# VHH binders against q96p44r230to412, part 1

No score or structure here was measured in a lab: all are predicted.

Target 1, 183 residues: q96p44r230to412
Amino acid sequence: GFDILLGLDVNKKVKKRIQLSPKKIKGYEVTSKVDLSELTSNVFPEGLPPSYVFVSTQRFKVKKIWDLWRILTIDGRPQIAVTLNGVDKILLFTTTSVINGSQVVTFANPQVKTLFDEGWHQIRLLVTEQDVTLYIDDQQIENKPLHPVLGILINGQTQIGKYSGKEETVQFDVQKLRIYCDP
Unless a header shows other numbers, all headers, positions and changes below count from the first letter of the chain; Kabat numbers aren't used for antibody chains.
F, E and O are the ipSAE of ESMFold2-Fast, ESMFold2 and OpenDDE, as the mean of both directions, binder to target and target to binder. V2 is 0.75 times the mean of E and O plus 0.25 times the DockQ between their complexes.
[cut] stands for letters that were removed.

## First folded at step 11 (VHH)

Design r2
Fold by ESMFold2, fold request of step 14:
Structure r2 (fold): chain B 183 residues (1-183), chain A 123 residues (1-123)
Amino acid sequence: as target 1 above (183 residues)
Amino acid sequence: EVQLVESGGGVVQPGGSLRLSCAASGFTFSSYSLYWYRQAAGIERELIAAIYSSGSTYYVDSVKGRFTISRDNSENTMYLQMNSLRAEDTGLYYCARKEYKYIPGTYETFDSWGQGTLVTVSS
């Protein structure tokens, strides 16, 4: 797999670490002063295939709507995003679409609210050419269909931990944030 | 309230230079990517350059090598240095800050724009 945190220079940009066990530190405390942004061409030079797996392990107290991960166009519009809506306690997935350029899928199953309990949780999104499936802590939660997808443009930015539609950084903790493009 | 004010436009000869400024207020300037657009008469606004929050820049092919975008975070000001100006560079130049929010099935935009500054390249 591909480690998005390393692709955005997390070790250089995030100074604060989280002790996860007596013998090992493997978490990052991302503060509002940190900017985890990088040109998409430096992170994903070949773009993303229509099928992939997104995996992240995070905890947060944010009550607003924020993008855990997003890939923007040259003019700052979302092409791909994993969004945590703390107002309604739901998860949104944004990807490209042959219809209207983009599509936003809502995961509103009551089990999604577990993500917002301020504890550590693993999110896994299995994205295929025809649907996307959400897993939380290894439990399948919901499957949603997708309209046909277009390839992404790599001439904008990839970002982690931003308020949705804005560029201020949310405070949150993260252990893992990765993409797998092959079974 | 977000405010963007362009300045520095004027009349120049082909091959000449201008430096545009975009003074910004009402948001955390250093956190945001910022954009220059231009609009020729009767045509939609077109993106010409961006300076991203990461510090990286983007230019469309027609201005690459001639225009330089920059920013001064201490003055909350973005700049566009325009060299080797051509007649086709004539138009209104706008700076922009981008914003969007999700709505069912898609997103909608809430971009902030300045009033524009006119650049005329003529003999």
Scores: ipSAE 0.781, ipTM 0.897, lowest interface PAE 0.9, mean pLDDT 91
Fold by ESMFold2, fold request of step 14:
Structure r2 (fold): chain B 183 residues (1-183), chain A 123 residues (1-123)
Amino acid sequence: as target 1 above (183 residues)
Amino acid sequence: EVQLVESGGGVVQPGGSLRLSCAASGFTFSSYSLYWYRQAAGIERELIAAIYSSGSTYYVDSVKGRFTISRDNSENTMYLQMNSLRAEDTGLYYCARKEYKYIPGTYETFDSWGQGTLVTVSS
């Protein structure tokens, strides 16, 4: 799979590291002074396929609404986003739509609240042309339908760890943030 | 309160140059991407250039090679250097900061705009 953290040059931009165990790979402590932003054309020069798997492992104490990962248009609008809403303790997934340009899917199953317990959790989103399925810590939580999508434009920025709709960086810890193609 | 104030507009002959400034306050300037738009009479505002928080830039084809966007984070100011001006460049020039918020099923925009500065290119 494709490592989004490496694509945004995390090793140069993030100085603080977290080692979880002797056998486990190190994580990154992202502080508010870090800017994990890069031109989407440098990260995804061929764009994204209509089907893919997003996987991340993170922990955070933030109680506001923030985008773990987002791909913006040239003028700063979300095309794809994985959003952690700390106010309602839900997860939002944003993608493109032929209907109104974008669509926002809400995952509000009570099990989603576990993401907000300040512990490490794995998020997996299986995105197909017809639906999106959320897994948390290897357990399937919800499946939601999607309207037909459009291909993304790569002329804007890809970003990690930003308050939603804003450009200040959220303080959080991350081990893994990757995209995989379907088999 | 977010404030954006453009300055530097005026009347200039074709082939001339102008430098626009956008002074910003009320937000963490260095964290934000910033944008120049222009509006000719009877037309919607159009994006002409962007400078991202990372320092990367984008220009529409009609100004590429003639206009240069830049920023000074220590002065909270963005600039647009406009060279080789043409009659078609006449219009109100706005700087903008982009913002959005999620609502059920979608998002809505809450962008901040300056008052605009008029550029007139005429012989």
Scores: ipSAE 0.784, ipTM 0.896, lowest interface PAE 0.9, mean pLDDT 91
Fold by OpenDDE, fold request of step 14:
Structure r2 (fold): chain B 183 residues (1-183), chain A 123 residues (1-123)
Amino acid sequence: as target 1 above (183 residues)
Amino acid sequence: EVQLVESGGGVVQPGGSLRLSCAASGFTFSSYSLYWYRQAAGIERELIAAIYSSGSTYYVDSVKGRFTISRDNSENTMYLQMNSLRAEDTGLYYCARKEYKYIPGTYETFDSWGQGTLVTVSS
């Protein structure tokens, strides 16, 4: 698996910590002044497997559309992304597609709006070669089919906490961002 | 409004050098990755260099070791130092800022481009 926060050196880049106890850090308070970007080759040197699980624990007050996590091409196009739409209170999953290069899956289930109540929530996306399943706080929300995917190119940037299509950082709190390999 | 203005192009002999500039405005310059493209006559526009927000850079193979991309965030300006120029480097050079927007099922691109600056390498 991959610890995305570790790969992006969040502990060094983010100054504000969320304290769980005097000796334990719960998470990070990411501000607009921070840039959480890294070469994908430094985070995922072998790329991503065809099947994996994305797990995040975050809270936010963002009322715009932003990418919690994204992998971009060398010319700034999204290959993979987990997007939170604070306008419609839905979640988008972007990945590659053999059909036209990219596909975006929309999760608009009413339960998705829970993510936008400004509380801590866990997002889990089970990605296989056939489909993607969204879990919120360990509850299965919805399963969506995927077109066959292409392998990602690792010569671009990996970023977290960016406004969609832009590179300004959103303000949000995060405890965990990880990729688990799904054999 | 996002604006990009290239300058520094001109005529130079093979082996010569040029320094291109891209003056940017209308956005938080330091937050963005920026790109240099070029377009030769009859050829599709190609990415030749990028400087990412993280500070990392990218170069296409044909310019590696000869071109250097850099930026001055205090001046909102990106540069392209071009050394050991070759005839095949001739073309119109553009700086770009990339942007996209999600639409149902996919995304659309909204790249910002300058007018370009002409580089001619000839003996």
Scores: ipSAE 0.921, ipTM 0.956, lowest interface PAE 0.5, mean pLDDT 96
Fold by OpenDDE, look of step 11:
Structure r2 (fold): chain B 183 residues (1-183), chain A 123 residues (1-123)
Amino acid sequence: as target 1 above (183 residues)
Amino acid sequence: EVQLVESGGGVVQPGGSLRLSCAASGFTFSSYSLYWYRQAAGIERELIAAIYSSGSTYYVDSVKGRFTISRDNSENTMYLQMNSLRAEDTGLYYCARKEYKYIPGTYETFDSWGQGTLVTVSS
């Protein structure tokens, strides 16, 4: 698996820590002054497998549309993204597609609104070659089919905590952001 | 309003050097990755260099070792130092900022471009 927070050197870039105790760090308080970006080749040197699990533990107050995690092409286009829409309180999953280059899956189940209550929640996306399944706090929410995907290009950027379509950083808190390669 | 203004183009002999500038305004300059494109006559516009918000850079193979992209966040300006210029480097050079927006099922792009600056390499 891949620890994305480690890959992006969040421990070095983020000054504010969320303390569980004086000796234990629970997470990171990310501010708009931080840029959490890295070359994808430094985070995912072999790219991503066709099947994987994305896991994040975060809380936020953002009322706009933002990408919790995204992998961009060299010219700044999204290949893979986990997007939180604070306006409609839905979640979007973007990945590649052999049909037209990209596909966006919308999770608009009423239970998705739970993510936007400003509390800690775990997002888990089980991605296979056939479908993507959304879990919130260990509860299965919804399964959506996928078109066949292409391998990602690794010569661009990997970013977390960005406004969608922009490169300003949002304020949010994060404990975990990880990819598991064996679902 | 996002504005990008290129300058520094001109006529040079092969082997010569030029330094292009891109003055930016209307956005938080330091937060954004920026790009240099060029377009030769009769050819589609091509990406030649990028400088990301993290400071990492990208170059197309044809300019590696000859061109250097850089930025000065205090001046809101991006640069392209071009050395060992060749005839095939002739073209209109553009700086760009990239944006996109999600729509149902996919995303749309709406990039910002400057007016371009002409580089002519000729003996």
Scores: ipSAE 0.870, ipTM 0.931, lowest interface PAE 0.5, mean pLDDT 95
Fold by OpenDDE, fold request of step 14:
Structure r2 (fold): chain B 183 residues (1-183), chain A 123 residues (1-123)
Amino acid sequence: as target 1 above (183 residues)
Amino acid sequence: EVQLVESGGGVVQPGGSLRLSCAASGFTFSSYSLYWYRQAAGIERELIAAIYSSGSTYYVDSVKGRFTISRDNSENTMYLQMNSLRAEDTGLYYCARKEYKYIPGTYETFDSWGQGTLVTVSS
């Protein structure tokens, strides 16, 4: 698997820490002054497998649409993204598509609204070649079908905590961002 | 309003050098990745270089070792130093800022472009 926070050197870039105890860090408080970007080749040198699990633990007060995690092309287009829509309180999953290059899956289940209560929550996306399943706090929320995907290009940027379609950083707290291979 | 204004184009002999500038306004310059494109006659616009917010850069193979993209955040200006220019480098050069917006099922692009500056490499 991949520790995305580690891959992006969040521990070095983010100065504000959330303390669990005097000796234990619970997470990071990301501010708009931080740029959490890295070449994808440095984070995912082999790209991503067709099946994987995305896991994040975060809290936020963002009332706009923002990408918690995204992999972009060299010219700034999303290949893969986990997007939180603070306006409609839904979650979007973007990935590649053999049909038209990209596909965006919308999770608008009422339970998704829980993510936007400003508390700590775990997002888990089980991605396979056929579908994507959303879990919130270990509860299965919804399963959506996927069109066949293409492999991602790794010559662009990987970013976390960005407003969708923009490159300003959102304020949010994060404990964990990981990719597990071979679910 | 996002604005990008290119300058520095001109006519040069093969082997010569030019330095292009892209003056930006209307957004937080330092937060954004920026891109240089060029369009030769009869050819589709081509990405030739990028400088990302982190400072990392990208170059298309044909310009590697000859072109250098840079930025001055204090001046809100991006540059393209072009050395060892060749006839095939002739074209209109554009700077760009990229943006997209999610729509049901996919996304739309909303790129910002300058007016372009002409680079002519000819003996």
Scores: ipSAE 0.913, ipTM 0.953, lowest interface PAE 0.5, mean pLDDT 96
Fold by OpenDDE, look of step 12:
Structure r2 (fold): chain B 183 residues (1-183), chain A 123 residues (1-123)
Amino acid sequence: as target 1 above (183 residues)
Amino acid sequence: EVQLVESGGGVVQPGGSLRLSCAASGFTFSSYSLYWYRQAAGIERELIAAIYSSGSTYYVDSVKGRFTISRDNSENTMYLQMNSLRAEDTGLYYCARKEYKYIPGTYETFDSWGQGTLVTVSS
């Protein structure tokens, strides 16, 4: 798997820590003054497999649309993204598509609203070649079909905590952001 | 309002050098990746260089080793140092900032462009 926080050197870039004790860091308090970006090739040198699990543990107060995680092309287009829409309280998953280059899956189940209660929650996206399944706090929410995907290009940027379509950083807290490769 | 203004273009002989500037306003300059494009006559506009918010850079193969993209966040200005210019480098050079927005099922792009600056390489 890939520790995205580690790949983006969040421990070095983020000054504010969420601690359980003086010796134990629970997470990071990301502020708008931080830029959590890295070349994708430095984070995912071999790209991403067609099947994987995205796992994040975060809390936030953001009432706008923002990308918790995204992989962009060299010219700034989203290839993969996990998007939180604080306006409608829904979650979007963006990935590649052989049909038209990209596809966006919308998870608008009422249970998705729980992500926006400003508490800690775990997001898990099980991505396969056929579908994507959203789990919140270990509960399966929805399964959505996917069009066949393309491999990602790794010569662009990987970013976390950005307003969608923009590059300003949102304020949010994160404990975990990881990709697990599906065997 | 996002504004990008290119300057520094001109006529140079092959092997010469130029330094292009892109003055930006209307957004938090330091937060954004910026791009240089060029468009030769009768040819589609092409990405030639990018400087990302992290400071990382990208170059198309044809300009690697000759062009250098940089930025001064204190001046809200991006630069393109062009050395060893060739006739094929002739064209309008644009700086750009990229945006997108999600719509149902996909996303739409919303890019900001300057007016461009003309670079002519001829003997």
Scores: ipSAE 0.861, ipTM 0.926, lowest interface PAE 0.5, mean pLDDT 95

Design r2
Fold by ESMFold2, look of step 11:
Structure r2 (fold): chain B 183 residues (1-183), chain A 123 residues (1-123)
Amino acid sequence: as target 1 above (183 residues)
Amino acid sequence: EVQLVESGGGVVQPGGSLRLSCAASGFTFSSYSLYWYRQAAGIERELIAAIYSSGSTYYVDSVKGRFTISRDNSENTMYLQMNSLRAEDTGLYYCARKEYKYIPGTYETFDSWGQGTLVTVSS
C-alpha cells in the first residue's frame, strides 16, 4: 500500500496533531493555510493500476463541495477525485474514461449522509476495471459501473483537501489516506 | 473579480531574451497554480509552462532549458523568462488560472485568462 499523506509530506506541512488515545497520536488537523499538493510524478511515478483500493478516515464540518483527494492533469483538470458534496450530502468519484476523458460517479444512497455528521468515518472505494464499490465504516453501500478507464497522466498535481474546482484548502481532520494497488 | 494582466512583450532578434510578467488580483494568489499559454497565428492556444502553488514547475519540451517560469507571492506576480528565442516562439502569450465544477457525469471549466502580450522574434 501507499500512504498518500506521507507522499504529500504531511509531517512537514501540518503542524497540528490530534491525540486519538493515551497511547496513540496519529491524526492531523489540516487548516486552511496548509497546501497539501505535490507533483503526481513524485507521488505516483508509475501511475495507478486499473484496479486499486482507496481508504481514508476523516472528520469535517465543511458544508460545501470539496475534494478529499484528487489527481489533476497538467492544466488543472480532474483525472481522479474523491469528492464530498456537503450541499446534497453525497459522495462523488471521478476517474478517467476512454469516453470523453473522464467520468463522474454519484453515490447518493441515504447511508452516505452519515459521512456528514461531523464524526470520524472510514471511506473505502474498491475500484476495478468494471465498477467502483463504496464502503462506509466497513459496510458496503453501493456499487456503480465504470466505463473503461485510461491510465493517469503523472505530469500534473496530486492534492488533498481542496474545495471543488478551486485550490483553497479545506479545514478538516484526517487519520488515514491510503491506496492499495493489490486488491 | 479575478484579473490577470500580462506585460513585457516586444520584438526581439533570434537568440535574444525577453521577460514576461502576469499581475494577478481578485483571488488568493499563493493558493493557485498559474499557467503560461501561447498562441501562434492560425492555431489554438497551447500550454507552455505551469507553476504550482508549491513552487514546482512544468515545461513543454519545446521550451525546456530556454524558458523559466517563476512567481513572487508577495507581489502577486508570475514571470516567464524567455532565453534563446526562436522564430517559432512568436505569438500572443497568455497567463491563466484554472477552475472547474462538477455537473452530472462530468465537469465544466471556468478558466480565467489575461488579454495577452505579443512576442515577435524576427530578424
Scores: ipSAE 0.763, ipTM 0.886, lowest interface PAE 0.9, mean pLDDT 91
Fold by ESMFold2, look of step 12:
Structure r2 (fold): chain B 183 residues (1-183), chain A 123 residues (1-123)
Amino acid sequence: as target 1 above (183 residues)
Amino acid sequence: EVQLVESGGGVVQPGGSLRLSCAASGFTFSSYSLYWYRQAAGIERELIAAIYSSGSTYYVDSVKGRFTISRDNSENTMYLQMNSLRAEDTGLYYCARKEYKYIPGTYETFDSWGQGTLVTVSS
C-alpha cells in the first residue's frame, strides 16, 4: 500500500514523538506550526486505484471542522477528503464525482461520536466504485452509496491535518495513515 | 480582514519582461498556497500559476518556461516574473487566496481576490 505519513515525510517534519510501547515509539505529535503538505504526484504518482482502503489511527482534542487527509486540485478544491466535524461530531468523506466534480458523504450514525472522546481511534474507510463503508475500531458503522467517480488529478497537493477549507495545521496526534489497494 | 494588493502592471512590448507583486495581509501568509489568475477582455478569469504552501509550483502550459512564481514569506509578498511576453498575455492579473467550506452534499468557495493589475503587451 501507500504510507501517507512516509509520503509527506512526517518523520522529518514532526519533531515530537509519542511513546506507543517501551520498545517502539512511533506516534507523532503534530503542532500548529508544521505544514504537512506534498505534491500529490510525489505521494500518489499513479493516482489512486478504483477501489482502496483508507486507514488512520489518531487522537485529537480539536472541536472544529478539519481534514484528517485531503487531496486538492491545482486550484485548491477538494477531490478526496476525510473530514472530522467536531461541531456536529460526524465524519465526512469527499471524493470525485461525474456530477459536479465532487461529492460529500455524511456519516452521522451515533457511534461516530466516539471518535471525539479525545482517545485513540482507528478509522477505516473501504472505498469501492459503488459505495463507501466506515469502520471505527474494527466495527462496521455505516455503508453509503457513491455516484460514479472520476480518477484524481495529481497536479495539486496532498495534505494532512488542516482546518477544513483552510491551510492552517490542526494540533493532533497520529500513529498511522495508509492506503491499501485490496485486490 | 484578508487583503491582497497587486502591483507592477504596465505597458510592455512583445518579448519584454514585467514583474508583478502581490502584497498580502490579514492571515498567516506562510501557511497558504497562493495563485495568479489573469482575465482577458470578454473571457473568464483563468488560473496561470500557483505556489503551494509546500513551496512547490504549478504553471499552465501557455506560461510554462516564461513565467516564474515565487514568494517571500518574510515580506508577505508573492511575485510573478513574466518573461518573453506575448500579445496573448494582455489582461488584468489577480492574486488569490483559496478557501472553501462543506455544506450538505458538497462544498462552497469563499476565495479572496485582489483588485488586479493591468498588463498590456503591444507594440
Scores: ipSAE 0.794, ipTM 0.905, lowest interface PAE 0.8, mean pLDDT 91

